# VH-VL binders against Myotubularin-related protein 5 (SBF1), part 5

Target 1, 134 residues: Myotubularin-related protein 5 (SBF1), of Homo sapiens (Human) (o95248r204to337)
Amino acid sequence: SLPVSRCSVALLFRQLGITNVLSLFCAALTEHKVLFLSRSYQRLADACRGLLALLFPLRYSFTYVPILPAQLLEVLSTPTPFIIGVNAAFQAETQELLDVIVADLDGGTVTIPECVHIPPLPEPLQSQTHSVLS

## First folded at step 2 (VH-VL)

Design s02 (from s01 with heavy chain G98D R99L F102I W103L S104T P107S; framework fv_siltartoxatug)
Fold by ESMFold2-Fast, scan of step 2:
Structure s02 (fold): chain C 134 residues (1-134), chain A 121 residues (1-121), chain B 107 residues (1-107)
Amino acid sequence: as target 1 above (134 residues)
Amino acid sequence: QVQLQESGAGLVKPSETLSLTCGVAGGSFSGYYLSWIRQPPGKGLEWIGEIYHSGSTSYNPSLKSRVTISVDTSKSQFSLKLSSVTAADTAVYYCARDLYDILTGYSFDYWGQGTLVTVSS
Amino acid sequence: DIQMTQSPSILSASVGDRVTITCRASQSISSWLAWYQQKPGKAPTLVIYKASSLESGVPSRFSGTESGTEFTLTISSLQPDDFATYYCQQYNSYPYTFGQGTKLEIK
């Protein structure tokens, strides 16, 4: 099989930028809820895969659904950590989610709720990650 | 099986609002996305927009300023309103469903029969 | 918006022929492409989804292939019931966009 995880990581950095990706990495490590939004189903799949690849060698042990079916929207209200991708058509449904970090892949932004505090990556990990990508 | 059927006025005057309704029968209404798609006479297909049973919508940017899609779950129907119509809006209007079953890769699997709307007076 | 270009616009063929129609996306859509068949006066019906998956109830003579941004619909042995207009549609990104259509007609 081709090393698809390398491509997914590169795409994630291209879509969101280094700083936003590092924030999502820290959020996943500290057991927060991460939600990807995109009108593109392929971007959702690539972004979720990219974040999992960035966590390697750690196995993500919580809810992981790269493209969430409409029938399962109630999962977004779960109290447990997750990495979930949702079509941008559901963006209105996310406005009541006060503890979810929302990464808009189409707009290139990450919105962190006021009740959520993402710690910065410790040096030298942040510098090493940036240098390898650059 | 799910059945979709369009209804509404077949003739609309220029500058007025086109209004259509799609009735959904034969299955769970809440399990899928519902779209409006149109086809001008002798031309191809154009996606107008979609709605989920919660009321969340996505519209084609070319029509967004004029289009509103709404849902009435108690009647198992959803509706299209297109304001400020012109002769260019003359088309057969279809409603269609998408299971939002992106894991299987499905697209529009059921379509209504279509209803012709002519913009003229 | 992603532009979908179909070729040819009109294809004349005889029963028993192998025919192919092509659809090209202006940018990558991965495999998120469907093919529809539309007979005169009727709504479109789904033939192929996710580039190469055959819809249930559709004859096995229909098949889809993909290569980068180029997609083809093939009918291996054309039957009278197959004469119709065919449309491709990408559903990778909003707005969903369709090709201009290929009219398959009797030679």
Scores: ipSAE 0.007, ipTM 0.562, lowest interface PAE 12.1, mean pLDDT 83

Design s03 (framework fv_siltartoxatug)
Fold by ESMFold2-Fast, scan of step 2:
Structure s03 (fold): chain C 134 residues (1-134), chain A 125 residues (1-125), chain B 107 residues (1-107)
Amino acid sequence: as target 1 above (134 residues)
Amino acid sequence: QVQLQESGAGLVKPSETLSLTCGVAGGSFSGYYLSWIRQPPGKGLEWIGEIYHSGSTSYNPSLKSRVTISVDTSKSQFSLKLSSVTAADTAVYYCARGTRITIFGVGSEYYMDVWGQGTLVTVSS
Amino acid sequence: DIQMTQSPSILSASVGDRVTITCRASQSISSWLAWYQQKPGKAPTLVIYKASSLESGVPSRFSGTESGTEFTLTISSLQPDDFATYYCQQYNSYPYTFGQGTKLEIK
């Protein structure tokens, strides 16, 4: 089961900032591919948990792997939506991904490919998402 | 060379359950996406659903309340059950396997490169 | 659901002609599109994957292109073996959806 945690959400906002987190939330809702990168396995686990907590009570029905083993990097080439974390030690192996939104937790950046369009959240959902930081 | 073969009853009565099995021979299906697709006579293709070797499934929302796909890795087969059938479910049913693309020595699946020959299922009294 | 619209529904052509069929997605699917060829009474066979990649064993006269949400399949010099119905399929999002098909027939 997936627990809901304000702590996991707070950590995600601290690492990426509110604008980037809202982009990832919209991406997950619109069935895009989200890849988290960090050299810290703890940061990967926390970020993935935080994003799922923001989606609660919605069930995430696609591939969810907070720490992807190096032996399973092929999963990143799947055409279906996902939320996946990969240790940044293997970042070079992810360079061929053209349609994946990459959240670099160590650098605090989110890169959205030009071929990907993420629609804005309708009000009041966007305002309600901001309230988790209060 | 991997081959897929559909099997099951070609005639199903209205309101009953359509049951088909796809046998996989000549290669491993582990790590592949396994799909069911149908085609009513003279019409286009409709994706029914897919299953991964782990048992994870995705179904077409138009059929989700009636469809169940299962996999039996020990028998190298996967199956389709479609409940409460009507004449609108008369179609050729295909099973298909995703293509493996190797990245750094590990495979990845995308599209349906291997199809069974198809089996006609007619829904009538 | 992502809607895939093919054009034209029927295309009459002669051997040696350059033939182009189009497929439009109702929203962005990146390059996650395949083209299939289906001959009467047979299962579909893969022609193009990832919008422009030619499947092994498929003749080089087949090619695919993409521009935003518009995709094309081109046969540079039509051969008798190419008369068939062609389907595009997006595999970016569930449910996977097919175009309605383009029947390529002898003029």
Scores: ipSAE 0.000, ipTM 0.503, lowest interface PAE 16.4, mean pLDDT 82

Design s04 (framework fv_siltartoxatug)
Fold by ESMFold2-Fast, scan of step 2:
Structure s04 (fold): chain C 134 residues (1-134), chain A 122 residues (1-122), chain B 107 residues (1-107)
Amino acid sequence: as target 1 above (134 residues)
Amino acid sequence: QVQLQESGAGLVKPSETLSLTCGVAGGSFSGYYLSWIRQPPGKGLEWIGEIYHSGSTSYNPSLKSRVTISVDTSKSQFSLKLSSVTAADTAVYYCARVGDYVWGSYRPFDYWGQGTLVTVSS
Amino acid sequence: DIQMTQSPSILSASVGDRVTITCRASQSISSWLAWYQQKPGKAPTLVIYKASSLESGVPSRFSGTESGTEFTLTISSLQPDDFATYYCQQYNSYPYTFGQGTKLEIK
């Protein structure tokens, strides 16, 4: 039977695909802002947990909020890196975020703003990471 | 203490538009999701739709685009319009607030209005 | 849409009894389940959220549990103020859906 963290990782692959998951993994490693959108609170929690699990054993030291309350939407404009989930009903509120990588879990897409540069992982780490996630 | 209060006509003719307003007092209007929920006499609860202070909405697909919810932040009010009503739309209509975040959990519908009966009849 | 099936429809009990009502989701909703109490002529009030979290101001005799897609609301020692209709509601995904209700009445 699968551990809870392995199940969350598997769900992330099903929702976004390997290439998108790799982009989010690299973004988190390079201290960028990652925002998950979904109409499902459980899907948000699972995606955030899955990304955090992929970083193991690295401890994520920045803002981690799998379900952001409506009252705290201003946190999305913070200058520091984050992994945050937001209900897709807030999607209109997120349109003006210029430096945030947006993963739409319901649509299966990841949007990286033109102003955000995610360098590729050094070899052999990039090849090894892709092999693990494949 | 948060208080929600529905208002609007209690009698609507078939084929016309049902229109209700919910006033919100005593608590934060901004940053909360606000919903309309209805209950036909003697029956259970049905969620109609939800709105955020920005005007972003989500509607129950079963109402087939007959529903419009709007918000007026200057008056701390939000409103429901339901078009082409029939006798099946006779119900007590409630407005409700989606509650605060508490230790990693959202509370749904932590405060409700008292409800207003809308009867659809000629 | 996620269907919420509540049972029993009517439950007769006496003051001091331990009562349990159940709610089943047609698909996984994790813990995104709330319970409401509604007295005749009144609006519903929130009792339990996130399957097992007690709402502020609600007596400790109320508790919720979950097991897969099955959820229960338990009142450990029934008081006169507890006779009401209870509704479960999933809020994992849109549209939000409610159970049909359980009427808790005096035996």
Scores: ipSAE 0.008, ipTM 0.617, lowest interface PAE 9.6, mean pLDDT 84

Design s05 (framework fv_siltartoxatug)
Fold by ESMFold2-Fast, scan of step 2:
Structure s05 (fold): chain C 134 residues (1-134), chain A 120 residues (1-120), chain B 107 residues (1-107)
Amino acid sequence: as target 1 above (134 residues)
Amino acid sequence: QVQLQESGAGLVKPSETLSLTCGVAGGSFSGYYLSWIRQPPGKGLEWIGEIYHSGSTSYNPSLKSRVTISVDTSKSQFSLKLSSVTAADTAVYYCARGRWLQSPYYFDYWGQGTLVTVSS
Amino acid sequence: DIQMTQSPSILSASVGDRVTITCRASQSISSWLAWYQQKPGKAPTLVIYKASSLESGVPSRFSGTESGTEFTLTISSLQPDDFATYYCQQYNSYPYTFGQGTKLEIK
């Protein structure tokens, strides 16, 4: 059967689609803030793990919290890059975040704020990645 | 020792709105989710929805169009409104606290439950 | 929605017996499962959380295990106070869902 990390990558593509996953990959690579929302704690853990697996062999050096406790929501206001998962029960608290990329795993959408610029993958890497992932 | 207590009218007419309040005493109010869970007579448990002290809510999709949960932190109370009720909404209604100390949560304290009968 | 199926629906047993109740999830929920005990006319009370963790104040004769999507609640030596209906609940995904219940009754 598939190793755990490869399974998590497959789930991420299934939930968000290739274009959204590539946007999140580029966002993490360029040190942006990535927030996953889901009603499912397992889905949050899987998505965060999947994104880290896509970055391999690169090490993610910033804040990584796949399931953020309710008492620590203030961490979302940090000025540093992160990959964080938050239960969708706190979705209202995330609406005022101005520079955070929000991936709604339950709705299958990624919202990129107007002030955030995510560059595309450099050529030829972008063409090769789209060709391989189809 | 945390105490949860439901209150509200025990009889509601079809098509009207069911309204219940849960009082929370004996523990910290902030940092906890509070849920409404119901149990029709002789049947199993159904989760209705939850609220956090900030007012953030999540509802069971099967009931979402009819459910509103609200919070009054000054009174340490949470309330449930269920609109357009039918006989199928007859149940014992519980409020229950989710344990916030765990990243996922389960219900560690429950109110005693209040029976709401939907009848003309 | 994740469907939780309990077996058996009714279990008749005697004081001192070892009893096992099973709960199966329709999809993976990891270890995010709790067990509740409900006595007639009373609210449910927490027995086990995170599949196998015993709630504070609950007797050590209660235990939980997991294997894939199958979960069990075991009472090693049944006491009169243990006759009740038991419910499993998954808290991996919204909406939270419960099993239909297992009624443990005196033989």
Scores: ipSAE 0.000, ipTM 0.533, lowest interface PAE 14.0, mean pLDDT 84

Design s06 (framework fv_siltartoxatug)
Fold by ESMFold2-Fast, scan of step 2:
Structure s06 (fold): chain C 134 residues (1-134), chain A 122 residues (1-122), chain B 107 residues (1-107)
Amino acid sequence: as target 1 above (134 residues)
Amino acid sequence: QVQLQESGAGLVKPSETLSLTCGVAGGSFSGYYLSWIRQPPGKGLEWIGEIYHSGSTSYNPSLKSRVTISVDTSKSQFSLKLSSVTAADTAVYYCARHSGLRYFDWLSFDYWGQGTLVTVSS
Amino acid sequence: DIQMTQSPSILSASVGDRVTITCRASQSISSWLAWYQQKPGKAPTLVIYKASSLESGVPSRFSGTESGTEFTLTISSLQPDDFATYYCQQYNSYPYTFGQGTKLEIK
């Protein structure tokens, strides 16, 4: 059986595909706000663990909340980078966020706002990362 | 202690709209999910739908768009409307508040109303 | 939809017995399962949440376990006030679904 972190990484690729996962990886490295949406709390936890595992050995030093309580949705308006998961039942409350990258785990899509610029990883790092993931 | 209380007509005619209201007292309404669940006589439990205090809803697809849940935060109430009722909609209707922050569990139903029997009959 | 199947449908037992009720999910729900107790004419009450966490105010004789998609509710020493119908409920995915119920009755 796969270790928990490796399994979470595999699930993330299955849900979003290589290109979307690479975009989220790049976004996390460049200090952007990443929001995961899913109707399943387990899927949220798995996706957040998977992204964190891909960043290893880098330690994520910003806000990390794999399952954000409904009572704390105001945290999504923070100016600092984050990796946060929110149940898709709150999706309507997230649509006003202007600078947040939204990964819909149930739909398999990643939405990058027009005002967000994710720089490409410099070569050879981008090619190396893609080779590891593919 | 949080108390939930259902209210509304106990008898509804076929083809009309079933309308129920749930009052929430003794606890916070804000930041909690609230659900409607029903139980036909002698049968099990069926989840109808949920609402967050902001008005965001999720419904059981089996009810084929007959259901609307709404919230009135100023009165600490939320309501159920079920249109085009038939005898199959005869059930005890419960309102319930989802649990708050406990080990990342905010979706189990920790407080239930007493239930109100709605009979669909001519 | 995720189907929840309970067994047995009816369980006859005596005060002091150890009883176990089982619930199976048709798909993985991780630990997102609750157990409710319903006495005749009353609303259900929460007993166990997150598969194995005991609700505040519920006697310690109640416990829940999980193994894959199989979940159990155990009452270690049955008391007279434990005779009721028990329902499991998954809340991992919409729509939330309940088991059909297990009626625990006096032998």
Scores: ipSAE 0.007, ipTM 0.582, lowest interface PAE 11.1, mean pLDDT 84

Design s07 (from s01 with heavy chain R99K D101S F102S W103G S104W G105Y Y106T P107R; framework fv_siltartoxatug)
Fold by ESMFold2-Fast, scan of step 2:
Structure s07 (fold): chain C 134 residues (1-134), chain A 121 residues (1-121), chain B 107 residues (1-107)
Amino acid sequence: as target 1 above (134 residues)
Amino acid sequence: QVQLQESGAGLVKPSETLSLTCGVAGGSFSGYYLSWIRQPPGKGLEWIGEIYHSGSTSYNPSLKSRVTISVDTSKSQFSLKLSSVTAADTAVYYCARGKYSSGWYTRFDYWGQGTLVTVSS
Amino acid sequence: DIQMTQSPSILSASVGDRVTITCRASQSISSWLAWYQQKPGKAPTLVIYKASSLESGVPSRFSGTESGTEFTLTISSLQPDDFATYYCQQYNSYPYTFGQGTKLEIK
């Protein structure tokens, strides 16, 4: 049996794959904006929890809202880093975000804007991680 | 007991706009997604689109250029407009509620009885 | 779009038979699949959700299974009121898509 946080990490790897998860991890460490999209509130909660678990023991000190209400979508225009989940029904409202990394949990894709630069993991860690988890 | 019921004109002329309304009674639709689904005579089901009580919509890409779904929370109803209709749009139109239960969403637990719309001169 | 393919399109069976209807997704949908029953002249009704969960009020003779992208609906002992058209539906991704339907008819 796996603890809840380890289960959430496993689900995140299964949905996005190792390369995408590592990109999101580096993005969170380098204070970028991370947006999760899913039709399922449970997937949003699991993905956000999984990303936070990967950062342990570091505490995430910026905006963290695993399920953002439709009434608060303006928060996505905040200039500060965040980890936020939004129901995919509001995906149209997120299309114009220019500096936000979008992880589509239902489609299994991560879209990094042209203006956002996420450094890769230093070798040998990146190679080791790919060979173990890919 | 939650009841959904479609209403609107059953006959629409080619090139005109199909307009239907779904009334929701016996329960709240706030916090639920509300969908339109159609079924041409003798054929299968096709999802048209959905709306949240805030007015946020998602449409089937095959119909997106012709579809508008709107909601009126004060009347507990939501509506479908489908423009530039042809004979291919003749179908029974259903409204349906998307069920959200303990973290997983988007199965249709309540359906209206359906209304036949015929596109004919 | 995710394509849902059902087989067979028509299934003839007798009361008391065990029958299985299949549904195949063109890509992974996890367990996000529902089965609906539609009787002539009526709206569809939900039977199974999340691949194998029985909807409240549905008889226990109905069950669902999953294996990768292949899903089945099984009725263990057919009753007269089970003769209907059955549709699968994925709700993993937009747009939601349905199978073409399986008509279960009396032999």
Scores: ipSAE 0.006, ipTM 0.537, lowest interface PAE 13.3, mean pLDDT 83

Design s08 (framework fv_siltartoxatug)
Fold by ESMFold2-Fast, scan of step 2:
Structure s08 (fold): chain C 134 residues (1-134), chain A 122 residues (1-122), chain B 107 residues (1-107)
Amino acid sequence: as target 1 above (134 residues)
Amino acid sequence: QVQLQESGAGLVKPSETLSLTCGVAGGSISSYYLSWIRQPPGKGLEWIGEIYYSGSTSYNPSLKSRVTISVDTSKSQFSLKLSSVTAADTAVYYCARDRGYSSGWYEAFDIWGQGTLVTVSS
Amino acid sequence: DIQMTQSPSILSASVGDRVTITCRASQSISSWLAWYQQKPGKAPTLVIYDASSLESGVPSRFSGTESGTEFTLTISSLQPDDFATYYCQQYNSYSRTFGQGTKLEIK
């Protein structure tokens, strides 16, 4: 496990933007599956640490694997919540996952499956966040 | 097709402020990081700083005390001011755009302006 | 700042040659490195991004590789249009830094 740090939080916000990070924060709090993709192992480690830092002082009690080995990709099909990072070289293997929120760190996007419900940010935070970022 | 073009005075006196503008044509500047880069005659490239359409900036630490970059989304342009210039600031100044559309990751520069020579001389 | 060092500073080659230019980072930059081509009097143009990805419109004779902090740009069969100065650039951090350049000239 890598130490949680302030620097990692700043990097996560830079990588995904405030709205996406808040969506991932809410997803982790509501026990959803979060998958980070990047071709950089360092970016995967930093993003996972950053998300854990945002949850502090809450301790994450489910599967946490910032860099998942290729031979363990079947872990992505587990029924329990997780925070996992996978190298983008294996992105094709993640396409059929139906209930996993995918954060593409290299592209700066977060894809939420239609079957997954993440509560929206309460007003006025949602409007203020969108106003700042758009 | 997106194009970047630098404009501004080609001659600046020592101790004065160098001021350049980069116009963006053929597309919006929204959601792109935009940079200034310079190249002294016969030398290599030096990154000056960047700006996002929100007004967020980051500067080369070596130049930070003298540099201001600003953006005007309504005019589709961004600008560089470099104060207290000396002969060492004589260079071709380029504006450039980060590759990609998404905010967050730092990227390679995929589109560059043609460059404008600024000479610092009395 | 992350220091980028290129070698050689000058490379003389003939049309048809396979040429390799090297760039070394003073610390880890993952794959966040680009290669630019600059012809005299012109702005740089992007050739390779993310260490090994070929920019759209760039000839397939150009390729990039990485090994730790060492990065290479290879031109498999040099053409007359390829004589230029080449720069590597890291974008792992806000203070982006360039190598000093490699001038590829006619032998």
Scores: ipSAE 0.007, ipTM 0.559, lowest interface PAE 10.3, mean pLDDT 85

Design s09 (framework fv_siltartoxatug)
Fold by ESMFold2-Fast, scan of step 2:
Structure s09 (fold): chain C 134 residues (1-134), chain A 121 residues (1-121), chain B 107 residues (1-107)
Amino acid sequence: as target 1 above (134 residues)
Amino acid sequence: QVQLQESGAGLVKPSETLSLTCGVAGGSISSYYLSWIRQPPGKGLEWIGEIYYSGSTSYNPSLKSRVTISVDTSKSQFSLKLSSVTAADTAVYYCARDSLRFLEWSNFDYWGQGTLVTVSS
Amino acid sequence: DIQMTQSPSILSASVGDRVTITCRASQSISSWLAWYQQKPGKAPTLVIYDASSLESGVPSRFSGTESGTEFTLTISSLQPDDFATYYCQQYNSYSRTFGQGTKLEIK
């Protein structure tokens, strides 16, 4: 079996694909707001952990809440960067957010708002990473 | 006990919108996911989509552009609209409820009896 | 979408036989698979969930196993009430998919 961190990273790539995961990695490095959506609390925890593992050895210094309680949804409106997971049952409450990158783990999509610009990985790292994972 | 029952027109003309409602009796729909599944005559099962009682939806990618699912908690029912129908949409349509209340993915523990919808001119 | 492939499509058997039906996923689905039984003119009913867990009220002759992406449903001593079509279903993805079905019929 794979160590926990590698397992979480593998699951993240399986759910979203390499291009989307690389976008989320770059977003976290450039201090953007990342929101994961899933019906499964296990998937939310695994995806958040996987993204954190990809940042190693860098420690994430901003808000990190893999499963956000419904009572605290106002936290999504904060001006500071975050990595947060929310159960898809509350997805309607997230649609007003203008600067949040939304990763839908169940649908396999990442939605980047028009006001957000995520730089790609510099070559040759992006091409090499894609080749290894594809 | 918990009963699910489909209702709606059994005959729909090509290019029109198929509309079905599922009534839930003997139990609450609060905190449950509710799905629509169909089965063409002599063929297998196809999942159409689901809705949580709060209104959050997920649809089968092959049907997403034509499907709308809605819920009415006050009437204890949820509904399916499928637009621009063709003969390929002729099927028995089932409504179903997820087995768990914990907001996790699960299997379908209760099914309606099914209603045949024929698409014909 | 995750593709579910069932085999065989038709299985002929006699009362008292041990029968096995297989289901293969196109990618990993962990243990997130259910088996349903459907009799002619009726809605499907749940038999097995989480690959190997027996649904309440289902006879102990039914069992499920998993090995990687391969799943099996076994009926250890077939009874007349067991002749039906069986479907596997994955729920690892939000877009739930079913196998094509296996019709279990009288020899």
Scores: ipSAE 0.006, ipTM 0.573, lowest interface PAE 10.3, mean pLDDT 84

Design s10 (framework fv_siltartoxatug)
Fold by ESMFold2-Fast, scan of step 2:
Structure s10 (fold): chain C 134 residues (1-134), chain A 120 residues (1-120), chain B 107 residues (1-107)
Amino acid sequence: as target 1 above (134 residues)
Amino acid sequence: QVQLQESGAGLVKPSETLSLTCGVAGGSISSYYLSWIRQPPGKGLEWIGEIYYSGSTSYNPSLKSRVTISVDTSKSQFSLKLSSVTAADTAVYYCARSFYGSGRTLFDYWGQGTLVTVSS
Amino acid sequence: DIQMTQSPSILSASVGDRVTITCRASQSISSWLAWYQQKPGKAPTLVIYDASSLESGVPSRFSGTESGTEFTLTISSLQPDDFATYYCQQYNSYSRTFGQGTKLEIK
């Protein structure tokens, strides 16, 4: 629903800040791998919903798993784009991923691997998007 | 709607322990950062500390030796204990909830505040 | 810890005025700054977060900007409901620190 989606978007901005959220938005648009980490299952679900809401009306057509079970961690090694959330208890298992953008919701940071190239939004789109989201 | 409410004794004697509880209704404390902030009468705001619902804490260094914050997720509440109080601890005490991650604490929901007077 | 300094301490203004309140950090805090509004006898309420992001439900006449370690809160056209004390708060590092407050009062 629109009210819930707007709330989830607000939570994403509060967790990560505008610059990091814009990076994740661009990453999702350019078919990169996005991994959310948090000790909280609720926070993982909210962040994943928020990112999907930012893409509306575009529908995400790749792997989307807001809370990945520990038994399925090998899915993180898939060659295809994804938006996945993993409990921070399994963070050690994620450190060997070479091409995954990691958004740590508890720490408020986004780590982009050196091998990942996210093109910036062209001006004026970047300024307009920033203004709308703010 | 989310509502926070402070409770506890409004009068504490010097050298004793100030004890307050914050109840959270209309929302969850799970996955949120929970904070205590105080305001002496006529003065500004001072952050006391925060706790993540799992029990991890961060305290204001000036108060750290006297402060304990704890959380009870089953009752949707968290508490503040401040030991060895003096008249300088007289203030309105606020509890607050934040959606922001650890290391990035701001306060989007506040309790109404409760005045605690330290007096003999 | 990071010190936050607000100016002015008191600002007198009339309904319809454009007012600006300033907050300076003693060191870089990136954009990790929030603004709160507090009315007498009431708890503070969040107005702006991440230096320039408007909190849900807050009127669009409120805006925030940043330039280095200087941050501003602007109200483009003052309404009667806006007379209050405003506080900035940094959340870049522990401990969390507030400015001393700016009291916005009727001229």
Scores: ipSAE 0.000, ipTM 0.516, lowest interface PAE 15.5, mean pLDDT 83

